VHH binders against Myosin phosphatase Rho-interacting protein (MPRIP). Designs and how they scored, part 23

Target 1, 108 residues: Myosin phosphatase Rho-interacting protein (MPRIP), of Homo sapiens (Human) (q6wcq1r43to150)
Amino acid sequence: KPIYGGWLLLAPDGTDFDNPVHRSRKWQRRFFILYEHGLLRYALDEMPTTLPQGTINMNQCTDVVDGEGRTGQKFSLCILTPEKEHFIRAETKEIVSGWLEMLMVYPR
Below, E stands for the ipSAE of ESMFold2; O stands for the ipSAE of OpenDDE; V2 stands for 0.75 times the mean of E and O plus 0.25 times the DockQ between their complexes.

## First folded at step 23 (VHH; framework vhh_vobarilizumab_d1)

Design q5 (from r6 with S30E; at its last look DockQ between E and O 0.79; V2 from the best seeds 0.68)
Fold by OpenDDE, look of step 23:
Structure q5 (fold): chain B 108 residues (1-108), chain A 124 residues (1-124)
Amino acid sequence: as target 1 above (108 residues)
Amino acid sequence: EVQLVESGGGLVQPGGSLRLSCAASGFRFEDYAMAWYRQAPGKGRELVARIYSGGSTYYADSVKGRFTISRDNAKNTLYLQMNSLRPEDTAVYYCAAKLYRGRIDYTEDAYDYWGQGTLVTVSS
């Protein structure tokens, strides 16, 4: 079952924040849902049956770190998985803090 | 102060149409999913329609094809267009607001805010 959710901004796939050109790429507003079994999915709205645009298996997450140093964006996080890095950010400090609390338990 | 104020209710003949409005204030309307509920005399409150913040909609089977839920974020207003009304649609209609953020609760009765309701009577 879903346990945590909310709107976040997601960096486009393939974004290389070491490339100055990529820093101007627009982040996408998506609704994220964290499920009890460790699946983090994102979609275009809150509706549970909405087809996800992507998923992150948090059970495979190796780290969740502050993303500001990498992205230059406040209230951002970097979710590290074996296949790639996922960059998300919130509109407020309170929101990102909540997500960090929920996600930081997964890295092993 | 948070307010949800329904309007547009009244007496209508079967087959008629009615448009309900719910004026919202005191919160960031565009961030909230909105819903219409109704409660007929002697019955429990039931979900009629829901519209999420992104615009996706859900309808109860009993109103599909007849009712349309919509929202105008610029006006902080929720609407319910009711066509082909039936006597069984008679009820007090409530608007409700829910913010999907943080710990997820999809329980239908767990809304952050509720309106006072507006009466819709369908009778010949």
Scores: ipSAE 0.769, ipTM 0.881, lowest interface PAE 0.5, mean pLDDT 95
Fold by ESMFold2, look of step 23:
Structure q5 (fold): chain B 108 residues (1-108), chain A 124 residues (1-124)
Amino acid sequence: as target 1 above (108 residues)
Amino acid sequence: EVQLVESGGGLVQPGGSLRLSCAASGFRFEDYAMAWYRQAPGKGRELVARIYSGGSTYYADSVKGRFTISRDNAKNTLYLQMNSLRPEDTAVYYCAAKLYRGRIDYTEDAYDYWGQGTLVTVSS
């Protein structure tokens, strides 16, 4: 069952923030839904049945850390999984703080 | 501040058509789910149609195939095309807006902003 949601910006998959060309890439506005069982999905609108653009299994998450050092962007987070790193950012500190609060329960 | 202003209501005969508009201001329209609700005299408000920010739609069974909800994010405007109108469609029609943010429950029927309504009367 969905428990948390909102619009965030997601860095394109495979972005290398040490590469200047990659740092100029446009972040993707996506609607994120966190489900009770730890699925974090994102899609093009807020309808829960919209086909997701992608999914992050928070049960496999190893850490959620501040992303500013890597991304150069305020209000960003790095979600670390064994498979890859995911970078998200919000419009305000309040929004990113709410997301951090919800996501920090998963790392082991 | 925030405004939702409906227009396009009026008196029409059964079988007729109307197009309702809702002009929005004071918030980032493109992030909001938008809806039309209606309220007949002596009844509660009921959902007619909803359109999510990306264009996905939902319709009440009573209006499917007859009504079409749409939005123009560049003009901050929500529309309802109403065809094959019936006397039971008589109601005040309200525009509503909801931002899904934070703790969410899709079974909740609470919207953040409401318009003043536009009267639609379907009668011979």
Scores: ipSAE 0.519, ipTM 0.774, lowest interface PAE 1.0, mean pLDDT 91
ESMFold2 (binder alone), look of step 23: mean pLDDT 84; pTM 0.852

## First folded at step 24 (VHH; framework vhh_vobarilizumab_d1)

Design m1 (from q1 with R103Y; at its last look DockQ between E and O 0.24; V2 from the best seeds 0.00; counts 0 for: pae E 3.5 > 2)
Fold by OpenDDE, look of step 24:
Structure m1 (fold): chain B 108 residues (1-108), chain A 124 residues (1-124)
Amino acid sequence: as target 1 above (108 residues)
Amino acid sequence: EVQLVESGGGLVQPGGSLRLSCAASGFRFSDYTMAWYRQAPGKGRELVARIYSGGSTYYADSVKGRFTISRDNAKNTLYLQMNSLRPEDTAVYYCAAKLYRGYIDYTEGAYDYWGQGTLVTVSS
């Protein structure tokens, strides 16, 4: 069951923010849906059956931290998983705060 | 201020065609799911067609193959092409907009904004 969702910007896969060249890579606007079973998926639109472009298993998440220090972008978060880091950002402080509250409960 | 303004309604003969437009303003149109509803005299409001922000569409069985919903994000406009119109299509047609955010609910009918409606009358 989907429980929380909204539009966010996602850093391109493989982005290394320690590399100045990667800091100019364009973030992608995606619709994120958090499901009650702990999967966070993102897709091109808000339709529930739209094929996801990616899925983050929040049950495996090790940390959710502010991303501004890493990305240089306000209202950004870093979701740490064993596989990789995921960088997302919102357009407003209120939106990212809501997501932080929803996601911060998952880190083990 | 948010506005949805429908236009294009009128009187048409059975078998005729109409194209409705909904001009949107005051919000980021491209992020919203848009829909057309209609309410016939003495009946409840019913979903006619829906189009998500990514362009995926849904049609009520009663209008499949006859109606086409589309959107022009550059113009902030929603359209409903209605072909092969029938008397039972007579209704006030409403434009609706929904933004999915936060605790989301996909329940039908829960839209953020509604237009004033435009009357479509199909009669010989």
Scores: ipSAE 0.727, ipTM 0.872, lowest interface PAE 0.6, mean pLDDT 96
Fold by ESMFold2, look of step 24:
Structure m1 (fold): chain B 108 residues (1-108), chain A 124 residues (1-124)
Amino acid sequence: as target 1 above (108 residues)
Amino acid sequence: EVQLVESGGGLVQPGGSLRLSCAASGFRFSDYTMAWYRQAPGKGRELVARIYSGGSTYYADSVKGRFTISRDNAKNTLYLQMNSLRPEDTAVYYCAAKLYRGYIDYTEGAYDYWGQGTLVTVSS
């Protein structure tokens, strides 16, 4: 059962922001949906039934932190899991703050 | 002043079709999620169909496969094509608009604007 959703930009998998070549990579526009059971999935459009491009298991999340220092991008967050870091950014501070509030319930 | 004006309601036999229109003015139509709601006598309003600003659609189970929501952003008009109509579809149908604010709360939120309604009666 979805609880929250919206358009965000997602950094390509494996992006290293200390590498200038990686910094030029185009972020991917995805519609994110957070589900009650902790699945955060993203897809090419806003319908919950669209086949997802990928997922983030928030039940495995260790922290959600401000991403600007790492990414150089305003309104960005870093979602930390044991296997990888996920970077998202929003259009405005209001939007990113709402996502931070929703996602911060999961970290240990 | 914001206005939503529904039209196209009427009397139709079971199995028939109607096409509802909602003319919108006073806001930037393309930024809004649009919806059709209906209210049968003695019952509360219920969602019929929704079309997001990006064009994706949602349908209540009771109308899925029979009704089609669409929008024409150039004409600021929302449509509902209603096929295979049944007596239980009899209701006043309302147009509603909600601004997409960069997020969706999937629980029922208040819509910003509502139309006056158009009556659809399905009977022999």
Scores: ipSAE 0.139, ipTM 0.661, lowest interface PAE 3.5, mean pLDDT 86
ESMFold2 (binder alone), look of step 24: mean pLDDT 86; pTM 0.870

Design m2 (from q1 with S30Y; at its last read DockQ between E and O 0.77; V2 from the best seeds 0.74)
Fold by ESMFold2, fold request of step 26:
Structure m2 (fold): chain B 108 residues (1-108), chain A 124 residues (1-124)
Amino acid sequence: as target 1 above (108 residues)
Amino acid sequence: EVQLVESGGGLVQPGGSLRLSCAASGFRFYDYTMAWYRQAPGKGRELVARIYSGGSTYYADSVKGRFTISRDNAKNTLYLQMNSLRPEDTAVYYCAAKLYRGRIDYTEGAYDYWGQGTLVTVSS
């Protein structure tokens, strides 16, 4: 059951924000859907049956933190998992705050 | 200010064709799910077709194979090509726009913005 969603910008996988070549990479516009059981998936459009570009298991998430220090981008978050870091960016403070509220329930 | 302006309605004979357009302004068209709804006299509104931001489509069973929804994101315009028209297609046709953001429910039919409608009459 989807419970939360929206368009976000996703940093390309493996981006090192201290590397200026990586920092110049274009962020990927993706539609994110959070499901009630903790799956966070993202895809190229908002149709729920669109094949996802990727998923994040929020039940394995260790922290969700402000991303501005790492990314230099306002309204950004870092989602930490044991496997990798995911960086997302919203267009407004209201949008990113809503996402933070929804995602912060998962880290242990 | 958000505006959705439909055009292209009119009187046509059964079996005819008609193309509806919806000019959109005041919002980021590319991010929105767009739809055509219709309302016959004395009836509720019903979904005709939906097109998602990435181009995926859905059609009501009653119009499949006869109607084609499309969008031009560069021109902020939604279209409905209506072929093989029948008297049952007589209705006011509305353009609608929805942004999925925040708490979402795909079973809910509420849209954020609606046009004023364009009348399509199919009669001999």
Scores: ipSAE 0.626, ipTM 0.831, lowest interface PAE 0.9, mean pLDDT 92
Fold by OpenDDE, last read:
Structure m2 (fold): chain B 108 residues (1-108), chain A 124 residues (1-124)
Amino acid sequence: as target 1 above (108 residues)
Amino acid sequence: EVQLVESGGGLVQPGGSLRLSCAASGFRFYDYTMAWYRQAPGKGRELVARIYSGGSTYYADSVKGRFTISRDNAKNTLYLQMNSLRPEDTAVYYCAAKLYRGRIDYTEGAYDYWGQGTLVTVSS
């Protein structure tokens, strides 16, 4: 079942924050749902049946860290998976803190 | 102070139309999923239509094709356009608001805020 959710900003796929040009790429507002079994999905809407645009298997996550140093964006996180890094950003410190608390339990 | 104030209800003949409005205040309307519920005499409250903050909509089977839910975030207002009204649509219609943030629960009817309702009577 879904246990945690909310709107976040997602960095475009393939963003390389070491490239200054990529730092200006627009982040996309997506609704994230974390499920009890460790699936983190994001979509264009809060509706659970809305087709996800992507998923992150948090059970494979190796780390969840503050993303500000990498992205230059406040209230951002970096979710590290074997496949790639995922960068998400919240509107407020309180929101990102909540997500960090929920996600930080998964890294192996 | 959070408020949801419904308006637009009244008496109409079968086949007629009404447009309900729900004026919201005291919270960031843009972030909320909104819904219309109704309760007919002697019956339980039922979901009529829902519109998520992302824009997706849901309609009860009984109103599909006849009712349209919409929102104007700039005006903090929720609407329900009701066409081809039937006597069985007679009910008090309620506006409801729900925020999906943090710990979330998709249980039906678990809304954060409710209006006082507006009466719609469909009768010849």
Scores: ipSAE 0.849, ipTM 0.912, lowest interface PAE 0.5, mean pLDDT 96
ESMFold2, look of step 24: ipSAE 0.504; ipTM 0.757
ESMFold2 (binder alone), look of step 24: mean pLDDT 85; pTM 0.862
OpenDDE, look of step 24: ipSAE 0.831; ipTM 0.905
ESMFold2, look of step 25: ipSAE 0.604; ipTM 0.812
ESMFold2 (binder alone), look of step 25: mean pLDDT 85; pTM 0.864
OpenDDE, look of step 25: ipSAE 0.829; ipTM 0.903
ESMFold2, fold request of step 26: ipSAE 0.572, 0.580; ipTM 0.806, 0.800
ESMFold2 (binder alone), fold request of step 26: mean pLDDT 84, 85, 85; pTM 0.856, 0.863, 0.860
OpenDDE, fold request of step 26: ipSAE 0.848, 0.839, 0.847; ipTM 0.912, 0.907, 0.912
ESMFold2, last read: ipSAE 0.582, 0.572, 0.604; ipTM 0.812, 0.810, 0.821
ESMFold2 (binder alone), last read: mean pLDDT 85, 85, 83; pTM 0.864, 0.861, 0.844
OpenDDE, last read: ipSAE 0.848, 0.849; ipTM 0.912, 0.912

Design m3 (from q1 with I104L; at its last look DockQ between E and O 0.78; V2 from the best seeds 0.67)
Fold by ESMFold2, look of step 24:
Structure m3 (fold): chain B 108 residues (1-108), chain A 124 residues (1-124)
Amino acid sequence: as target 1 above (108 residues)
Amino acid sequence: EVQLVESGGGLVQPGGSLRLSCAASGFRFSDYTMAWYRQAPGKGRELVARIYSGGSTYYADSVKGRFTISRDNAKNTLYLQMNSLRPEDTAVYYCAAKLYRGRLDYTEGAYDYWGQGTLVTVSS
Protein backbone atom coordinates (compact mmCIF):
# COMPACT_ATOMS: atom_id res chain seq x y z
CA LYS B 1 0.00 0.00 0.00
CA PRO B 2 2.77 2.56 0.73
CA ILE B 3 4.52 3.43 -2.56
CA TYR B 4 6.93 6.31 -1.82
CA GLY B 5 8.47 7.94 1.21
CA GLY B 6 11.18 10.01 2.81
CA TRP B 7 12.15 12.85 5.10
CA LEU B 8 11.05 16.36 4.08
CA LEU B 9 10.69 19.73 5.74
CA LEU B 10 7.12 21.02 6.04
CA ALA B 11 6.27 24.68 6.53
CA PRO B 12 4.01 25.30 9.53
CA ASP B 13 0.29 25.56 8.77
CA GLY B 14 -0.80 29.05 7.87
CA THR B 15 2.66 30.38 7.02
CA ASP B 16 2.44 33.65 5.04
CA PHE B 17 5.79 33.98 3.27
CA ASP B 18 5.23 37.74 2.76
CA ASN B 19 5.20 38.20 6.57
CA PRO B 20 8.79 38.39 7.95
CA VAL B 21 7.75 36.86 11.31
CA HIS B 22 6.29 33.86 9.49
CA ARG B 23 9.33 33.47 7.22
CA SER B 24 11.49 32.95 10.34
CA ARG B 25 9.37 29.98 11.47
CA LYS B 26 11.24 26.71 11.71
CA TRP B 27 10.18 24.18 9.12
CA GLN B 28 9.06 20.86 10.61
CA ARG B 29 11.03 17.72 9.78
CA ARG B 30 8.48 15.01 8.96
CA PHE B 31 8.55 11.57 7.39
CA PHE B 32 6.15 11.50 4.45
CA ILE B 33 4.47 8.39 3.07
CA LEU B 34 2.50 8.38 -0.18
CA TYR B 35 -0.06 5.59 -0.30
CA GLU B 36 -1.28 3.96 -3.49
CA HIS B 37 -4.81 5.40 -3.08
CA GLY B 38 -3.52 8.99 -2.97
CA LEU B 39 -3.20 9.70 0.74
CA LEU B 40 -0.02 11.62 1.58
CA ARG B 41 0.55 11.44 5.33
CA TYR B 42 3.37 12.77 7.47
CA ALA B 43 4.61 11.82 10.91
CA LEU B 44 7.48 12.25 13.37
CA ASP B 45 9.35 9.14 12.25
CA GLU B 46 9.54 6.55 9.50
CA MET B 47 7.60 3.80 11.31
CA PRO B 48 4.41 3.16 9.27
CA THR B 49 2.29 2.80 12.43
CA THR B 50 3.41 6.10 13.98
CA LEU B 51 0.42 8.36 14.58
CA PRO B 52 0.38 10.88 11.71
CA GLN B 53 0.76 14.59 12.42
CA GLY B 54 -1.32 15.29 9.34
CA THR B 55 -2.45 14.21 5.91
CA ILE B 56 -2.86 15.65 2.44
CA ASN B 57 -5.47 14.12 0.12
CA MET B 58 -3.70 14.13 -3.23
CA ASN B 59 -6.96 13.20 -4.95
CA GLN B 60 -8.19 16.72 -4.06
CA CYS B 61 -4.93 18.36 -5.16
CA THR B 62 -5.30 21.04 -7.87
CA ASP B 63 -1.61 21.60 -8.62
CA VAL B 64 1.94 20.81 -7.56
CA VAL B 65 4.37 23.59 -8.43
CA ASP B 66 7.88 24.79 -7.71
CA GLY B 67 7.92 26.59 -4.37
CA GLU B 68 11.07 28.72 -4.56
CA GLY B 69 9.32 31.89 -5.71
CA ARG B 70 6.90 31.77 -2.77
CA THR B 71 9.13 30.38 -0.03
CA GLY B 72 12.58 31.69 -0.96
CA GLN B 73 13.85 28.14 -0.33
CA LYS B 74 15.64 25.92 -2.82
CA PHE B 75 14.23 22.45 -3.49
CA SER B 76 10.72 23.38 -2.35
CA LEU B 77 7.29 22.50 -3.71
CA CYS B 78 3.83 23.93 -3.21
CA ILE B 79 0.96 21.41 -3.08
CA LEU B 80 -2.30 23.23 -3.77
CA THR B 81 -5.61 21.91 -2.46
CA PRO B 82 -8.99 23.70 -2.32
CA GLU B 83 -8.56 24.06 1.46
CA LYS B 84 -4.96 25.27 1.74
CA GLU B 85 -1.44 25.40 0.38
CA HIS B 86 1.18 22.96 1.65
CA PHE B 87 4.88 23.76 1.32
CA ILE B 88 7.56 21.08 1.48
CA ARG B 89 11.33 21.24 1.07
CA ALA B 90 13.93 18.58 0.32
CA GLU B 91 17.66 18.70 0.98
CA THR B 92 18.68 18.09 -2.64
CA LYS B 93 17.39 18.70 -6.15
CA GLU B 94 17.36 14.96 -6.84
CA ILE B 95 15.09 14.30 -3.85
CA VAL B 96 12.63 17.10 -4.65
CA SER B 97 12.53 16.05 -8.32
CA GLY B 98 11.64 12.49 -7.34
CA TRP B 99 8.81 13.75 -5.14
CA LEU B 100 7.54 16.06 -7.87
CA GLU B 101 7.40 13.16 -10.31
CA MET B 102 5.42 11.06 -7.84
CA LEU B 103 3.03 13.85 -6.84
CA MET B 104 2.37 15.51 -10.22
CA VAL B 105 0.19 12.62 -11.41
CA TYR B 106 -2.66 13.72 -9.14
CA PRO B 107 -3.64 17.29 -10.14
CA ARG B 108 -6.44 17.76 -12.67
CA GLU A 1 33.48 6.66 4.38
CA VAL A 2 30.63 5.04 6.29
CA GLN A 3 31.59 3.07 9.38
CA LEU A 4 29.64 1.15 11.99
CA VAL A 5 31.95 -0.13 14.76
CA GLU A 6 30.57 -2.40 17.44
CA SER A 7 32.14 -2.85 20.86
CA GLY A 8 31.31 -4.26 24.28
CA GLY A 9 31.19 -7.96 23.45
CA GLY A 10 32.83 -10.57 25.62
CA LEU A 11 32.43 -13.60 27.86
CA VAL A 12 29.74 -13.46 30.53
CA GLN A 13 28.09 -15.96 32.86
CA PRO A 14 24.43 -16.92 32.43
CA GLY A 15 22.26 -14.33 34.14
CA GLY A 16 24.84 -11.61 33.58
CA SER A 17 24.69 -8.37 31.67
CA LEU A 18 26.55 -6.68 28.83
CA ARG A 19 26.16 -3.34 27.11
CA LEU A 20 26.97 -3.17 23.41
CA SER A 21 27.81 0.06 21.58
CA CYS A 22 27.91 0.90 17.88
CA ALA A 23 29.76 4.05 16.86
CA ALA A 24 28.50 5.44 13.56
CA SER A 25 30.18 7.85 11.14
CA GLY A 26 29.90 8.99 7.54
CA PHE A 27 26.13 9.54 7.39
CA ARG A 28 23.36 11.55 9.11
CA PHE A 29 22.70 9.17 12.00
CA SER A 30 19.52 10.90 13.18
CA ASP A 31 17.65 10.08 9.93
CA TYR A 32 18.38 6.36 10.01
CA THR A 33 16.54 3.39 11.38
CA MET A 34 19.06 1.45 13.48
CA ALA A 35 19.05 -2.21 14.42
CA TRP A 36 20.94 -4.98 16.15
CA TYR A 37 21.13 -8.36 14.45
CA ARG A 38 22.83 -11.51 15.70
CA GLN A 39 24.18 -14.68 14.16
CA ALA A 40 24.75 -17.77 16.28
CA PRO A 41 27.10 -20.54 15.07
CA GLY A 42 25.45 -22.54 12.30
CA LYS A 43 22.43 -20.26 12.11
CA GLY A 44 21.21 -17.41 9.97
CA ARG A 45 21.35 -13.76 10.92
CA GLU A 46 18.26 -12.66 12.87
CA LEU A 47 16.82 -9.38 14.07
CA VAL A 48 17.29 -8.67 17.78
CA ALA A 49 15.93 -5.13 18.07
CA ARG A 50 15.17 -2.10 15.95
CA ILE A 51 14.92 1.59 16.85
CA TYR A 52 13.44 4.16 14.49
CA SER A 53 14.76 7.70 14.15
CA GLY A 54 12.06 9.05 16.48
CA GLY A 55 12.83 6.49 19.19
CA SER A 56 10.09 3.89 18.64
CA THR A 57 11.36 0.33 19.19
CA TYR A 58 10.71 -3.25 18.19
CA TYR A 59 12.10 -6.38 19.85
CA ALA A 60 12.28 -10.01 18.83
CA ASP A 61 10.14 -12.14 21.15
CA SER A 62 13.20 -14.04 22.39
CA VAL A 63 14.75 -10.90 23.92
CA LYS A 64 11.71 -8.84 24.88
CA GLY A 65 11.88 -7.71 28.50
CA ARG A 66 15.61 -8.58 28.77
CA PHE A 67 17.23 -6.35 26.15
CA THR A 68 16.87 -2.59 25.64
CA ILE A 69 17.85 -0.82 22.43
CA SER A 70 18.61 2.89 22.62
CA ARG A 71 20.31 5.62 20.62
CA ASP A 72 22.15 8.86 21.32
CA ASN A 73 21.84 11.06 18.23
CA ALA A 74 24.24 13.65 19.67
CA LYS A 75 26.98 11.00 19.92
CA ASN A 76 26.00 9.06 16.76
CA THR A 77 25.89 5.91 18.88
CA LEU A 78 23.52 2.95 19.07
CA TYR A 79 23.33 0.82 22.23
CA LEU A 80 22.05 -2.58 23.32
CA GLN A 81 21.68 -3.26 27.05
CA MET A 82 21.56 -7.03 27.47
CA ASN A 83 20.32 -8.34 30.82
CA SER A 84 19.55 -11.83 32.10
CA LEU A 85 21.78 -13.37 29.46
CA ARG A 86 21.31 -17.01 28.49
CA PRO A 87 23.58 -19.45 26.64
CA GLU A 88 21.26 -19.19 23.60
CA ASP A 89 22.14 -15.47 23.35
CA THR A 90 25.66 -16.48 22.29
CA ALA A 91 26.26 -14.93 18.86
CA VAL A 92 28.09 -12.32 16.86
CA TYR A 93 26.05 -9.11 17.21
CA TYR A 94 25.89 -6.70 14.27
CA CYS A 95 24.91 -3.05 14.05
CA ALA A 96 22.87 -2.11 10.96
CA ALA A 97 21.52 1.14 9.51
CA LYS A 98 18.79 1.89 6.97
CA LEU A 99 17.45 5.10 5.43
CA TYR A 100 13.88 4.91 4.10
CA ARG A 101 13.73 7.03 0.93
CA GLY A 102 12.04 6.72 -2.45
CA ARG A 103 10.24 3.50 -3.31
CA LEU A 104 9.54 2.03 0.11
CA ASP A 105 10.79 -1.46 0.99
CA TYR A 106 10.09 -2.77 4.49
CA THR A 107 12.06 -6.03 4.27
CA GLU A 108 14.59 -6.28 7.12
CA GLY A 109 17.32 -7.68 4.86
CA ALA A 110 17.50 -4.37 2.95
CA TYR A 111 19.70 -2.47 5.43
CA ASP A 112 22.20 -0.10 3.81
CA TYR A 113 25.16 -0.47 6.19
CA TRP A 114 26.48 -3.22 8.45
CA GLY A 115 29.17 -3.36 11.09
CA GLN A 116 31.79 -6.12 11.39
CA GLY A 117 30.25 -7.54 14.56
CA THR A 118 31.17 -8.10 18.20
CA LEU A 119 31.18 -11.56 19.78
CA VAL A 120 29.03 -12.26 22.84
CA THR A 121 29.61 -15.58 24.59
CA VAL A 122 27.34 -16.65 27.43
CA SER A 123 28.86 -19.64 29.21
CA SER A 124 30.00 -20.88 32.52
Scores: ipSAE 0.481, ipTM 0.751, lowest interface PAE 1.2, mean pLDDT 90
Fold by OpenDDE, look of step 24:
Structure m3 (fold): chain B 108 residues (1-108), chain A 124 residues (1-124)
Amino acid sequence: as target 1 above (108 residues)
Amino acid sequence: EVQLVESGGGLVQPGGSLRLSCAASGFRFSDYTMAWYRQAPGKGRELVARIYSGGSTYYADSVKGRFTISRDNAKNTLYLQMNSLRPEDTAVYYCAAKLYRGRLDYTEGAYDYWGQGTLVTVSS
């Protein structure tokens, strides 16, 4: 069951923010849906049946931290998983705060 | 103030075409999922077509291949192109808007804003 969602910007896969060249890579606008079972999926629109572009298993998340220090972008978060880091950002402080509240409960 | 104003309805013969418009104001149109509903005399309101903010579309089986929903975000306008109209398409057509954010609700008919409707009559 979908429980929380909204539009966010996602850093391109493989982005290394320690590399100045990667800092100019364009973030992708995706619609994120958090499901009650702990999967966080993102897709091209709000339709639940739209093929996801990716899925983050929040049950495996090790940390959710502020991303501004890493990305240089305000209202950004870093979701740490064993596989990789995921960088997302919102348009406003209120939106990212809501997501942080929803996601911060998952880290083990 | 938020407004949804439908236009383009009228009387048309079977097999004819109409194009409905819904002019939106008072909210950030491009962020909203938009939909067309209709209510025939003595019937309940039913979903006709939906277009998400990302552009994906859904159509009721009864209108697939005949109706096309589209949007112009620059004009804050929703459209419904209706071709091959049938008498059973006779109804008041409503424009609706929904914003998906935060706690999600995909309940059918749960929209944030509704228009007053425009009448479409298909009759020989």
Scores: ipSAE 0.778, ipTM 0.885, lowest interface PAE 0.5, mean pLDDT 96
ESMFold2 (binder alone), look of step 24: mean pLDDT 87; pTM 0.878

Design m4 (from q1 with T107K; at its last look DockQ between E and O 0.62; V2 from the best seeds 0.63)
Fold by ESMFold2, look of step 24:
Structure m4 (fold): chain B 108 residues (1-108), chain A 124 residues (1-124)
Amino acid sequence: as target 1 above (108 residues)
Amino acid sequence: EVQLVESGGGLVQPGGSLRLSCAASGFRFSDYTMAWYRQAPGKGRELVARIYSGGSTYYADSVKGRFTISRDNAKNTLYLQMNSLRPEDTAVYYCAAKLYRGRIDYKEGAYDYWGQGTLVTVSS
C-alpha cells in the first residue's frame, strides 16, 4: 500500500559529487512512492501503475543523511544502501523534512 | 493566485460536438493530475475523465468513445472534446486539479483546485 509520495529531484545514477563535471548534471524530476513494506519507487508520473524508472529497497538502507555537504544543494538527502548512494532533493525544507521523517525509520 | 477558468460551454443539439478548455495558472501544471467533472441539476458532481501528468487517461463508461480528454502542458491548458452529445450530458462541467504529495491515497478524493464551471446544454 502506498503511504507517502511526491515529486523530487533525483541525481543521475553514478554521480560523483567530487567530480566537477558530474556536479553540473541536471537532476531528474521523478514521482516517488514509498510503500508500507519499504519499497521506494520512482517514475515519470504520479499514476501508481506507471512503470517505474527505478526502485530503492529501504529495507537494505544503511543510513539516511543530510545531503548538503556532499551535493552542495539545500533540501537534499543521501540514501545509503550497500550497492549505491542515492541523492534526492526537494523544493522546500518542509517537503524534505517530511521525506526524512518517513525514510529515517529504515536504517539499521 | 491559482486559477482554473473553463470555457467552451453552450447550447448544442443532440449528436453535436463541443470542445471545452480550462486555462490554468498559479501552479506547476505539469505536476498535476487534471480532471473534468460534471454536475447535472439536483445531482452530485461525477467524474467525466481524468488525465495524469504523463498523459494516461481514464473515462467514465457513460462517455467512453465519445469524449476525449487532453492536456497541453506548454500552454497550461486542459481540454475536453465532446462528440455525439446526448441530452443526458447536460450539466455544468468543472475543471479540477490535484497534486499528489505527502501521505497519499489513490482512491477517489478531494481535488485541490476547481474551476467555476461552464454550462453545457444538449437540447431536447
Scores: ipSAE 0.544, ipTM 0.784, lowest interface PAE 1.1, mean pLDDT 91
Fold by OpenDDE, look of step 24:
Structure m4 (fold): chain B 108 residues (1-108), chain A 124 residues (1-124)
Amino acid sequence: as target 1 above (108 residues)
Amino acid sequence: EVQLVESGGGLVQPGGSLRLSCAASGFRFSDYTMAWYRQAPGKGRELVARIYSGGSTYYADSVKGRFTISRDNAKNTLYLQMNSLRPEDTAVYYCAAKLYRGRIDYKEGAYDYWGQGTLVTVSS
């Protein structure tokens, strides 16, 4: 079942923040849902049946770290998985803090 | 203070149309999922239509093809266009608002704010 959710901004796939050109790429507003079983999905809206555009298996997450140093964006996080890094950011410090609390329990 | 104020209800003949409005204030309307519920005499409250903050919509089977839910975020207003009205559509119609943030619950009827309702009567 869904346990935590909200709108966040997601960096486009393949974004390399070490490349100055990529730093100007527009982040995408997506609705994220964390499920009890450890999947973090994101989609175009809050509707549970909306086809997800992506899913992050938090059970495989190796780390969740502050993303500001990497992205230059405040209130951002980096979710590290064996496959790739996922960069998300919130509108406020409060929102990102809430997500950090929820996600930081997963890294092995 | 948060307010949801419905308007547009009234008496209409079968086959007629009405447009309900819900004026919202006291919260960031554009972030909220909005819904229309209705309660007929002697019946329970039921979901009529829902529109998420992203714009996706859901309709009860009984109103599909006849009702249209929409929102104007600039006006903080929710609408329900009701066409081809039937006697069984007679009910008090309520506006509801829900914010999906943090700990979330998709339980039916779990809304943060409710309006006072507006009466729609469909009768010949």
Scores: ipSAE 0.708, ipTM 0.862, lowest interface PAE 0.6, mean pLDDT 95
ESMFold2 (binder alone), look of step 24: mean pLDDT 86; pTM 0.867

Design m5 (from q1 with G55K; at its last look DockQ between E and O 0.91; V2 from the best seeds 0.56)
Fold by OpenDDE, look of step 24:
Structure m5 (fold): chain B 108 residues (1-108), chain A 124 residues (1-124)
Amino acid sequence: as target 1 above (108 residues)
Amino acid sequence: EVQLVESGGGLVQPGGSLRLSCAASGFRFSDYTMAWYRQAPGKGRELVARIYSGKSTYYADSVKGRFTISRDNAKNTLYLQMNSLRPEDTAVYYCAAKLYRGRIDYTEGAYDYWGQGTLVTVSS
């Protein structure tokens, strides 16, 4: 069951924010859906059956932290998983605060 | 201010065609799921077609193969091409906009914005 969702910007896969060249890479606007079972998926639109472009297993998340220090972008978060870091950002403080509240419960 | 303004309705003979337009303003059109609803005299409002922000579409069985919903995000406009019109298509057609955000609710009817409607009459 989907429980929370909305548009966010996703940093391109493989982005290394310690590399100045990567800081200019364009973030991608994707629709994120958090499911009750702990999967966070993102896709090109909000249709539930749209094939997701990626999925983050929040059950394996080790931390959710503010991303501004790493990315230089306001209203950004870093989702840490064993396999990699995921960087997302919202257009407003209110939106990112909502997501932080929803996601911060998962880190083990 | 948010506005949805439908146009293109009118009188047409059975088998004819019409193209409805819905001009949107006051919100980020490209992020919204858009839909066409219709309400025939004495009947309830029903979903005709829906198009998501990524342009995936849904059609009611009664209009499949005859109607086409589309959108032009650059023009903030929603369209409904109606071909092979039938008398039973007679109704007021409404444009609706929905933004999925926060706590998810995929129930029908929970639209953020509605147009005033445009009348389509199919009659010989």
Scores: ipSAE 0.354, ipTM 0.693, lowest interface PAE 1.0, mean pLDDT 94
Fold by ESMFold2, look of step 24:
Structure m5 (fold): chain B 108 residues (1-108), chain A 124 residues (1-124)
Amino acid sequence: as target 1 above (108 residues)
Amino acid sequence: EVQLVESGGGLVQPGGSLRLSCAASGFRFSDYTMAWYRQAPGKGRELVARIYSGKSTYYADSVKGRFTISRDNAKNTLYLQMNSLRPEDTAVYYCAAKLYRGRIDYTEGAYDYWGQGTLVTVSS
């Protein structure tokens, strides 16, 4: 059951913000869907049956933190999992705050 | 100001074709799900076709195979090509737009923005 969604910018997979080559990479506009069971998936459009470009298992998430210090971008979040850091960015404080509220419940 | 302006309606004989256009402004068109609805006199408004931002589509059974929905994100324009028109296609056709954001429920049919409609009459 999807419970939250919206368009966000996603840093390319494997971006290292300490590497200048990586910092020039274009963030990718993706439609994110958070499902009740903790799956966060993103895809090229808002249709829930569209093949996802990727997923994040929020049940394995260790923290969700402000991303500005790492990314240099306002309205960004870092989603920490044991295997990866995921960076997302919204257009407004209102949008990013709504996402933080929804995602913050997963880290324990 | 958000604006959806339909055009292309008119009188056509059974078996004929029309192409409807909907010019959109005031929002990021490429993020929105777009749809055509229609309302015949004395009836409720019904979904005709829907097109998602990635261009996948859905059609009502009554128009499947005869109507084609499409979008041009560069021109902020939604289209409906209507072929093999029948008298029961007579209706005011409305352009509608929806953005999925925040708490979402894909079973809800409500749309955020609506045009004023364009009349399609199919008769001899």
Scores: ipSAE 0.544, ipTM 0.793, lowest interface PAE 1.0, mean pLDDT 91
ESMFold2 (binder alone), look of step 24: mean pLDDT 85; pTM 0.860

